# Designs tried in a protein design chat: VH-VL binders against Mucin-19 (Muc19). Part 11

Target 1, 175 residues: Mucin-19 (Muc19), of Mus musculus (Mouse) (q6pze0r851to1025)
Amino acid sequence: STCHVYGEGHFRTFDGESYSFDGLCQYTFLEDYCGQENGTFRILIESVPCCENGLTCSRKVIVTFQDQNIILQDGKVTAVQTAESTDCRERSANLYSIHTVGLYLIVKLLNGIILIWDKYTKVSVILDPSWQNKVCGLCGNNNGDLKDDFTTRHSSVAAGALEFANSWKTSQECS
Key: E = the ipSAE of ESMFold2; O = the ipSAE of OpenDDE; V2 = 0.75 times the mean of E and O plus 0.25 times the DockQ between their complexes.

## First folded at step 4 (VH-VL)

Design b5 (from d7 with light chain S100W; framework fv_denrakibart)
Fold by ESMFold2-Fast, scan of step 4:
Structure b5 (fold): chain C 175 residues (1-175), chain A 121 residues (1-121), chain B 113 residues (1-113)
Amino acid sequence: as target 1 above (175 residues)
Amino acid sequence: EVQLVQSGAEVKKPGESLKISCKGSGYSFTNYWIGWVRQMPGKGLEWMGIIYPGDSYTRYSPSFQGQVTISADKSISTAYLQWSSLKASDTAMYYCARQEYDILTGYFDYWGQGTLVTVSS
Amino acid sequence: DIVMTQSPDSLAVSLGERATINCKSSQSVLYSSDNKNYLAWYQQKPGQPPKLLIYWASTRESGVPDRFSGSGSGTDFTLTISSLQAEDVAVYYCQQYYDWPYTFGQGTKVEIK
């Protein structure tokens, strides 16, 4: 299943719900914590406006996974390791791969998650079937039921896209 | 019993590098955030940044971004705060503190004893 | 940044009397969707690290005596010690966690008269 966001905040969830939300804050695009402490990854997004009229011209993406912070910003990828280690990290070299296909940058994670970025506003994430009903965030919960696609951070079902998206901010201050 | 144990006091000269540590015990280290807070002599508390050791996510206060590096080693349940080049203005007490897993729950329930860093010629 | 301002800077109170510390935020730390105030209070005794007293503006941390209470909403918050004990001599700090960077008040020193 596939989730994506493009342009001025046009989202399609894994379960096929569509909505629009053009927030300027940092949001949880996808994670597997979902109210529990034993998650293994986060994918965070930020819209970067390029015009005075508030149009989004790019998105910054931050992926945290297995001691790696992979940052997609300004048309390039930067991978940094925040875990302290002086050992050879051969295993870490196999935790993800990065490919360029035409205009797209593709990050494939060992856990079956594929992230696709057009280096501008479009971000897509593809999950293998093992992730069904194990994720949450702006991409929805990937459970095959559209009724709960607006599940908030607090496990309630929002009445609309604004309430839903605002619940996934990593800070309550912004828009 | 939950404990955060920090490394001992340091006396350094300007331009030297330094890495101080904060070791967690009595809880699942990878399931809680560790924040760093500075207290300059006779002054109040300043939040520097936070790390989630379970997935390596870090967030810095803008005033400390690029000035310090926060990292963690999950294998020994230890978080670190590092300077590449110390300044006299870095003289302060540095605390590590624990925050529960929800990033929006930004209060600190357990604190380390503090590491005093003195930078002088 | 959200600026946290405490008043007074120092307070002298007799044993057994009420102590009141105020904290004002430069903008509201009340989130309308969950109706929570993102505000905590800490106690710091000389030579010791801070200790959490109150979170969500009015929820008392486990093990904190009931003489400590937090109140207020939006931009104006109060920490009250209903009957000051000798062990309560400390500096008290409020902290907002509504937005990054997290910010603390400048502190209020509580002393015995």
Scores: ipSAE 0.013, ipTM 0.644, lowest interface PAE 7.7, mean pLDDT 85

Design b6 (from d7 with light chain S32D S100H; framework fv_denrakibart)
Fold by ESMFold2-Fast, scan of step 4:
Structure b6 (fold): chain C 175 residues (1-175), chain A 121 residues (1-121), chain B 113 residues (1-113)
Amino acid sequence: as target 1 above (175 residues)
Amino acid sequence: EVQLVQSGAEVKKPGESLKISCKGSGYSFTNYWIGWVRQMPGKGLEWMGIIYPGDSYTRYSPSFQGQVTISADKSISTAYLQWSSLKASDTAMYYCARQEYDILTGYFDYWGQGTLVTVSS
Amino acid sequence: DIVMTQSPDSLAVSLGERATINCKSSQSVLYDSDNKNYLAWYQQKPGQPPKLLIYWASTRESGVPDRFSGSGSGTDFTLTISSLQAEDVAVYYCQQYYDHPYTFGQGTKVEIK
């Protein structure tokens, strides 16, 4: 399954729904928390305008996985460890790999998620089939049913793309 | 039947503008990338750039960035390659070719017949 | 840029004999995560556009005769025509699609002896 966003907020969900939304806030592109505390990752996106008219010229991507924050910005990848594990005494393992293929920067997470970035506006996520019905966000819920692809943060089905996308803002202070 | 049909041969003088076309049929035009490839007389193939017609997202080879403009009109299933000011060194055969939507592909499965552009004084 | 070098520049082969064309990339075009080689082969007959023969180094395009085969991995690739036919007279190009910009080899001209 593959989800994309590119250009001026052109989205295609895992289940094949297409919509447009060009917000200026930070949004949950994909996560497995979905209203609970026991999630394992988040992928957040933010449009970066290059002029005062608000046209998107790049996207910033933030991946939180285990104790790592991986930031894709300005054609670069930065990784920061967010906390020291005291329970599992885990060393910094190869929790992800980074590779350049063609025009793309590829981040492969140990959990079977592949993130692809063209270093500009296009962000794509490829999911292992085991993630069916386990994710939420702007990419949809990956359940094979288009009827509920506009599932909001509050577990309701939105009537349109604007309501759907605005429900996935990470901060309600940003409008 | 998938087809890419290109516009006819052009004879131009240096400094003139030109826009050539590539019309797709027999498939969903907005679901595939269109690439442009140059072949100078007696020479090999050079990739110039690609466009995704669904939203007109483009990428150029560094050698062609700023020298040409690639565009598309999805309402008529047509991609374009444009020069603002032609040079004699632009004399070549220009091919359009289809690439799968898959983000990791870059091979071209169907090709247009080519447009010969001759630039001479 | 990845530089693609073909050898030989030209090749004369008798009808029914084997033709072998080599392509070398200046760096590996094998992607570890999917174990695929990002390499294609095209045939261009005189006065015609290129035609895709092989992609992913060894996968034959639909409709391409089985006498055409691709092999190799990483940096060294081969296109083989097991029994040359008259209609196979053409220039053959390899192409990498591993890195930007996409690049082609200089071409190998195959002629009848």
Scores: ipSAE 0.007, ipTM 0.529, lowest interface PAE 9.6, mean pLDDT 83

Design b7 (from d7 with heavy chain L104F, light chain S33D S100L; framework fv_denrakibart; at its last look DockQ between E and O 0.05; V2 from the best seeds 0.00; counts 0 for: pae E 5.2 > 2, placed apart)
Fold by ESMFold2-Fast, scan of step 4:
Structure b7 (fold): chain C 175 residues (1-175), chain A 121 residues (1-121), chain B 113 residues (1-113)
Amino acid sequence: as target 1 above (175 residues)
Amino acid sequence: EVQLVQSGAEVKKPGESLKISCKGSGYSFTNYWIGWVRQMPGKGLEWMGIIYPGDSYTRYSPSFQGQVTISADKSISTAYLQWSSLKASDTAMYYCARQEYDIFTGYFDYWGQGTLVTVSS
Amino acid sequence: DIVMTQSPDSLAVSLGERATINCKSSQSVLYSDDNKNYLAWYQQKPGQPPKLLIYWASTRESGVPDRFSGSGSGTDFTLTISSLQAEDVAVYYCQQYYDLPYTFGQGTKVEIK
């Protein structure tokens, strides 16, 4: 199961729905919180515009997993520990792997989620079948049913892409 | 069945602009990338860049970034390679080639016949 | 950039004899996660475009005669033509697709003795 975003906000969800949304803020691409506090990861995206025009030149990706932030930006990956616990630091080793292959930079998380970034605008996520119907965000809910792909942050089905995508805007301030 | 048909040979002067084409047929055009490869006279192959025609998403080799523009028109299954100002050093055979739209595939299974570009004063 | 180096630059082989072409990459093109070598081989006959022969280092493209085979792993690869035919006179190129930019070897010219 695969979800993509590329260019000026062209999305294809896990269940095969396509839509366009060119937001300028930070949005939840994929998570397993889905309105609860018991989630284990988040993948956030931001469009990075060109200085001279309003077109998207690249995407910044932030993965929050096991008290770590993995940041994909400016063609590189930076990992930052977010928890203050020193007990967790040794266990953080090998929670993910990073590889560059062909057109793509690949981040493989221990939980079976594969994130693929072309270092520019294209971001893809591959989920194994164990994640069916456990996720939400701009990628949809991965339940095998196209009718539910526009599930908002509040667990309702949006009538259109704009309503759907805006519901996944994070609390990060934007102007 | 599957074919990539390129535009005919071009003879140009330095400073002129040029746009050559590559038309795909016999397959779903948006299920494949189109790459461009240069071969200078008597030399080997150099990858220039690639485009996904479904959304015109492009990637360039660093040595060709800013030297050429790759574009596509999916409504007519055609990809393009364009120069704003040709140089004598652009004299070469230019091939378009198809790569499956798959995250890990980087080989080219079908190639166009090539477009010979000659730039001389 | 990954540099691809072929050897020899040219070789002359009698009809029916085995031809061996080597390709070396400046760094490994073996991906540990899928255990695949990101390497392809192409044949280019005079006046013609390149034709894909082998991908994933050893997988033969459909329609390619079984006398063509690829082998090797990591940084050292070989294309073998087990019994050279007259129609095999061509320049052969290896290509890595492990990292961008994609890069080709300089080519090996195969001629009849």
Scores: ipSAE 0.007, ipTM 0.561, lowest interface PAE 8.8, mean pLDDT 84
Fold by ESMFold2, look of step 5:
Structure b7 (fold): chain C 175 residues (1-175), chain A 121 residues (1-121), chain B 113 residues (1-113)
Amino acid sequence: as target 1 above (175 residues)
Amino acid sequence: EVQLVQSGAEVKKPGESLKISCKGSGYSFTNYWIGWVRQMPGKGLEWMGIIYPGDSYTRYSPSFQGQVTISADKSISTAYLQWSSLKASDTAMYYCARQEYDIFTGYFDYWGQGTLVTVSS
Amino acid sequence: DIVMTQSPDSLAVSLGERATINCKSSQSVLYSDDNKNYLAWYQQKPGQPPKLLIYWASTRESGVPDRFSGSGSGTDFTLTISSLQAEDVAVYYCQQYYDLPYTFGQGTKVEIK
C-alpha cells in the first residue's frame, strides 16, 4: 500500500482517498501512536515555500524512529542520535538504510516502512502488510475502508479535508 | 577493467530450483548497484530488479516481485538471481548489469555476458 | 509504469548514410529540478549483451564513436547514427530511469541495405 503527497498539497491515502490541502504548518503524515503514548515512529511533513506566497518549492520530512531523528530537507538527509558508544555504531547503522535510485532518495526503516522522496515536493510512503490498521495521520488509517479515511486525531470522522488535515497539526500555535 | 562474469547456461525442468551468479571484478563491488534484466527469446529487455551489495537493499519490478530472489555475497563480489520453482515461461537470457550509486543514476554502464536458462520437460 | 515506444521496429540503411531511431515515453522523463532527461540508449549486437551508448538523453559514454548522438527532451527522443558502419548492425533500445520500474523500448533493429 502507498500514500503520497506532491505539488501544492495533493494527497492520496493508503486506502485510495484523494484530497488537496496546502497548509503551512507541520503535520503528521503518518504515525503509529494514534492517540496513545506507546508508538514507535512518526513521519512529519512541512511545505517549504518559494519566495512567492503559497507556492511549494520543496518539503521537509522528519522521521522519528526509536532513538533516531532523520531529517530530509534541501535535497539532503541528516540523521542525529544522542551520543552513544562507538562500539554500537554498526548496530545503529542497521536501523535504516539510505539509497538513491534514479531521481529518488529512498529511506528504508528496519520496521518495514519505505520512505521515498524526489528531493522536491513528492513524498511517498510504502507500508508492508504488517501495518494494516496500525497507523494514522494525513495518509489515513490503512484499514481498507474509504468511509473513515478522514479520521481525525481525536478518532472522529471529519466531513471534509480541511477539518481532517488541520486535526493533524503538531502545534496549535501555527495558523 | 570492469567485468561482470555470469555462471554458465542451465537446462532445467519445471518445478526445479535454480540460482545463477554474477561475479564482479575490477571495481569496488559494494559501491555499485547490480541489476538483473530478462530477455525472452526473440524479445526485448525487461528490468527485473536491483540490489545494492553493500547492505543487500533490494528493489523489484512489480512483474517479478515474489517470483525471484535477488541477493548478493559481498565477501566474494557475487550477486545472485534465484528461483524456488522454475516455470517453462522462465526460459530466457538473464543479464546482470552495473549501475553507479549516486543521486542521478539509473542506467547500466557494464553488462555481464548473460546466462541462458532453458526450462523444458 | 512509463511505457517506452520506439519507431521504427526495424530499418535498413545504406553504409555511410544516416540512421534515425525515435523513442517516445508515456510521460515526461525530464526532471525540472536538475533539468536532466532520465533516458539512456543501448546497442545490442547479435549474440552479445547490451552496451551503453548514451545517457542523460545526449551524453555519449566513453569509447562510443562520435557518429552516435542523442537528442530530444521530455517525451520525445532520437538516436542518430550519422554515418552507418558495418559494425553498427544491432538492435537499439531506449530506457527510462525516471521512475521505477525502469522500462525499455521494444527495440529497433538496424540493418545494412
Scores: ipSAE 0.059, ipTM 0.633, lowest interface PAE 5.2, mean pLDDT 86
Fold by OpenDDE, look of step 5:
Structure b7 (fold): chain C 175 residues (1-175), chain A 121 residues (1-121), chain B 113 residues (1-113)
Amino acid sequence: as target 1 above (175 residues)
Amino acid sequence: EVQLVQSGAEVKKPGESLKISCKGSGYSFTNYWIGWVRQMPGKGLEWMGIIYPGDSYTRYSPSFQGQVTISADKSISTAYLQWSSLKASDTAMYYCARQEYDIFTGYFDYWGQGTLVTVSS
Amino acid sequence: DIVMTQSPDSLAVSLGERATINCKSSQSVLYSDDNKNYLAWYQQKPGQPPKLLIYWASTRESGVPDRFSGSGSGTDFTLTISSLQAEDVAVYYCQQYYDLPYTFGQGTKVEIK
C-alpha cells in the first residue's frame, strides 16, 4: 500500500482516502505504536513555502529510525546519528539505503518501509503488507477501512481533514 | 492520436527575447511530462529540462539552469521554452517531447516536429 | 553526470547485413530494486525528430520492426539491426534516464555501403 502527499497539501492515505490540508507546522506523516510509547520509526513532514508567493516550494521530511535521523531538505539528504551508537557508518549501512533514480530520491529502511521524494513537494511511502493496521498519522491507519482514516492522535475519528491533521502536529504550540 | 505541434521557425538577433511553444493533443496533457531537447547544427541531442503541466513542476539540466525558462499553460495544453536574451550560440533545433507519467520513466515516446531558432547579427 | 559513449561514430553496412551499435555508460544504469536498465534508443532520420525505438534496454516501442533489438545490462548496451534496410539510414542515439540530468550518446551515423 502507498500513501502520497503532493502540491499544496493533497493527501492520499494508504486506504485510499483523499483530503487536502496545507498547514505550516510539523506533522506526523507516519509512525507506529500509535498513542503509546515511542515507536520504532517516525516520519515527519513540513511544508516549505515560497518567499515570493506563499505557495509550497518544497516539503521537508525527517525520518527517525533506530538511532538514525534522515533529513530530506533543499533537494538533499543528510543523515545524523544519535550518540547511542559507536560505529555509525557500519550501522547506517545496515539500517537504510539511499538511491537516486531520475527525479526521485528513495530511502529504503530495513523494516520494509520505502520513502520516495521528488526533492520538491511529492512524498510517497510504501509499506509491506506486514504493516497492515500497525501505523498511524496523516497517512491513516492502513487497516483497509476508509471510514476511520481520520483517526486522530487520541484514537478518535475526526469529523474533517483540518481536525484530523491538527491532531498530528508534533507541537500544539504551533498554529 | 498523440501529437505535439511546435511553433514555427524563428530568426532573431542577439539580445532579443523569444518564446516558442509546444501544443499537445490526443491525450491528457496534465498527466504527462514535457521535455525540451536542444540539437545544435550537425550535433547530437541535449536534454534541457522537463515540466509537469499539472502543477508546473520544472527541473532543469545544470547546463541550462538560468539560461532558459520552461513553462506550461495546461488550459490550452501548451508548453513553452523562452529566452530573455538570445545569443548566437542559441542557434539550434529545439524539440519538445512527451514523457509518460511514471516515477521511474525518463524516455520520450512522442516528439514535436522541432522549432529551428537562428540567431545572427 | 552519467556520460554516454557510443561506438562507432559512423557505420557503413550493406543492405540486408547486420548493423551493431554499442553504447557505454560511465556508471551502471541498472536499478537493483526493479532489475531494469534505464536505457533507451532513438532513431533520427535526416530532417526529422528523433523516434523512440527501444526502452528499458530491450523493449521495442510499438510499431518498431522486429529487425531492431536492444540488449545489454549495467554499463554496456547494444542496438542491433539484423537486416539493414534502405529506410534505416539515420543517426541513432542511446539515452540514460537513471539519473538527472538525462544524457544522450553522441550518436552513431548508419549508412548503406
Scores: ipSAE 0.263, ipTM 0.771, lowest interface PAE 2.6, mean pLDDT 91
ESMFold2 (binder alone), look of step 5: mean pLDDT 94; pTM 0.956

Design b8 (from d7 with light chain S33D D34N D99E S100T; framework fv_denrakibart)
Fold by ESMFold2-Fast, scan of step 4:
Structure b8 (fold): chain C 175 residues (1-175), chain A 121 residues (1-121), chain B 113 residues (1-113)
Amino acid sequence: as target 1 above (175 residues)
Amino acid sequence: EVQLVQSGAEVKKPGESLKISCKGSGYSFTNYWIGWVRQMPGKGLEWMGIIYPGDSYTRYSPSFQGQVTISADKSISTAYLQWSSLKASDTAMYYCARQEYDILTGYFDYWGQGTLVTVSS
Amino acid sequence: DIVMTQSPDSLAVSLGERATINCKSSQSVLYSDNNKNYLAWYQQKPGQPPKLLIYWASTRESGVPDRFSGSGSGTDFTLTISSLQAEDVAVYYCQQYYETPYTFGQGTKVEIK
């Protein structure tokens, strides 16, 4: 299944819901924590304005996976270690791969998640079937049920897109 | 019904400016890329560039960079192709075509009828 | 840039007979991660814009007759018209969308013998 955001905050979730939200804070695009401690990754997005009028010119993407932050910005990928590995095997060089096809920069994570970025505003994520009903965030919960696509970080169903999206802010200090 | 309607034929002199249009209807204009393709008389197809109307993001073929400008006005569902100074070698049929702004696609599913541009003295 | 080369440049086929058009790319257009070939085929009749026939090398566009089929992988692709009809007289183009700039083959003209 596929989720994407493009332009000035146009989203399409894994289960096929479309909505618009043009916030300028950092938001959880996709994660598998979903209120639990046993999560393995987070994908965060942030709109980057290009001038005084506040139009979105680009999206910055941060992937936290294993002990690394993988940062997509300014047309490039940068990986930074976030913590020391507990075992030498966990410092393996094969944690992710990148490839360019057409307009797109593709990051494939070892856990089967494919992240695709047009180096500008469009961010897409592809999940294999093993991730059904295991994720949450602005992309929805990937459970095949449209009625709960607006599930907030507090496990309630929002009445609208604004309430839904604001629940996925990573910092309450941003307004 | 998805439709792309292009502006009418143009006859121009070298050095003149020109702006031709492509109006989309029957779909959400901001959810699809619009590409421009040139076909010189009796020749094949050449991709010129592409625009995403939702944020006006553009990409050009290297051979057309600096030669043309692609733009869009999403309020009237219209994309544009423009020249600041036409040359006789710009004589061609120009097509606009729709590409879904979906992951990894680059094929064109709906095409406009074409705008014939003739540049002669 | 990826160069697309079609063969033959022109082809004369009798009504009801098979027409075969080949397209070769200078580099592979197969993306190993999704196992898809970034290759499309278009039909252009005189005085008309191109019409999409096939995408992802072998997927037929909605409304395109079953007699049209695409095959191949990597660098070598084929468009087959199993039983040529009068309305199939046209120029056919392959296009790669594996990388920009997107490029087209030079075209193959199909006419009735």
Scores: ipSAE 0.000, ipTM 0.517, lowest interface PAE 12.4, mean pLDDT 83

Design c6 (from d7 with heavy chain Y57F I103F L104W, light chain S33D; framework fv_denrakibart)
Fold by ESMFold2-Fast, scan of step 4:
Structure c6 (fold): chain C 175 residues (1-175), chain A 121 residues (1-121), chain B 113 residues (1-113)
Amino acid sequence: as target 1 above (175 residues)
Amino acid sequence: EVQLVQSGAEVKKPGESLKISCKGSGYSFTNYWIGWVRQMPGKGLEWMGIIYPGDSFTRYSPSFQGQVTISADKSISTAYLQWSSLKASDTAMYYCARQEYDFWTGYFDYWGQGTLVTVSS
Amino acid sequence: DIVMTQSPDSLAVSLGERATINCKSSQSVLYSDDNKNYLAWYQQKPGQPPKLLIYWASTRESGVPDRFSGSGSGTDFTLTISSLQAEDVAVYYCQQYYDSPYTFGQGTKVEIK
């Protein structure tokens, strides 16, 4: 399945729901925590506005996976360790691979997730079938049912996109 | 099953505005990109741009950016190609086509019958 | 932009004989992750819209006769018509969908000798 965000907050979920939401906070794009502590990854997004008018010029993407933070920002990728729980540096460095294809930056994670970034506003994520019905966030829950694509952080179904997206803010300090 | 039906031929003068249409049926119109392709008389195919009808997001070929406007009305499953001021060099057959594969990229699996636009003084 | 170049510009082939059309891209359209070539072939008969024949360089679209086949990888691609029929008189176009803008070859006109 594939999920996308592009431009001024245009989203298409794994199950085919489309909606628009252009928030200025950091949001959970995709994760497998889904309200529990047993998750293994998280993908966060944040819109970066243009100088004066507040229009989205690019998106910052943060991938947290196996005690690594992979940051996509300003047309670049940087990776930092969040903890010292890695057995060796070579193993840690091979938890993901990065490729450039045309204008796109592609990050492949060993857990079967592919992230595609155009270095500007477009972010796409592709899941292998093993992730069906195991994820949550702005991309929806990947269960093949459009009726519950607006599943909030608290496992309720939102009536609209604004309520849905606001439930996926990573901090209440941002409004 | 899947059909794309385009509006009829148009004969216009330079400087006039024009809007032609492409109506989809037999599938979920909002779930597929619709592309526009130009074919000048006796020439090959040129991709002009593409629209996702679900939210009206557009992508244009650089050579057509600012020359035309692509839009869609999802309530009637119709995509549009529009000129604010036609030129004689806009004389061509215009095709709409549905993009298959995924949201990001794909090939064109179904094509409309074409709309012939003739611009002459 | 990726430039697509076809050869020859025109081809005359007798009924029942093999026709081959070449298409070259200015850069590779092979994506390493899925090992697919982002290349399609279209047939345009006089007075008709284009019709999809082949996608992913070698996958035949449903309903397309098996005499049509696609081959090649990376930058060099071929469309083959194994035994030309009268109804195959058309212009054939290759198209890349690897990168935006999508680009077409200039076309190859196939006619009967």
Scores: ipSAE 0.006, ipTM 0.486, lowest interface PAE 13.4, mean pLDDT 82

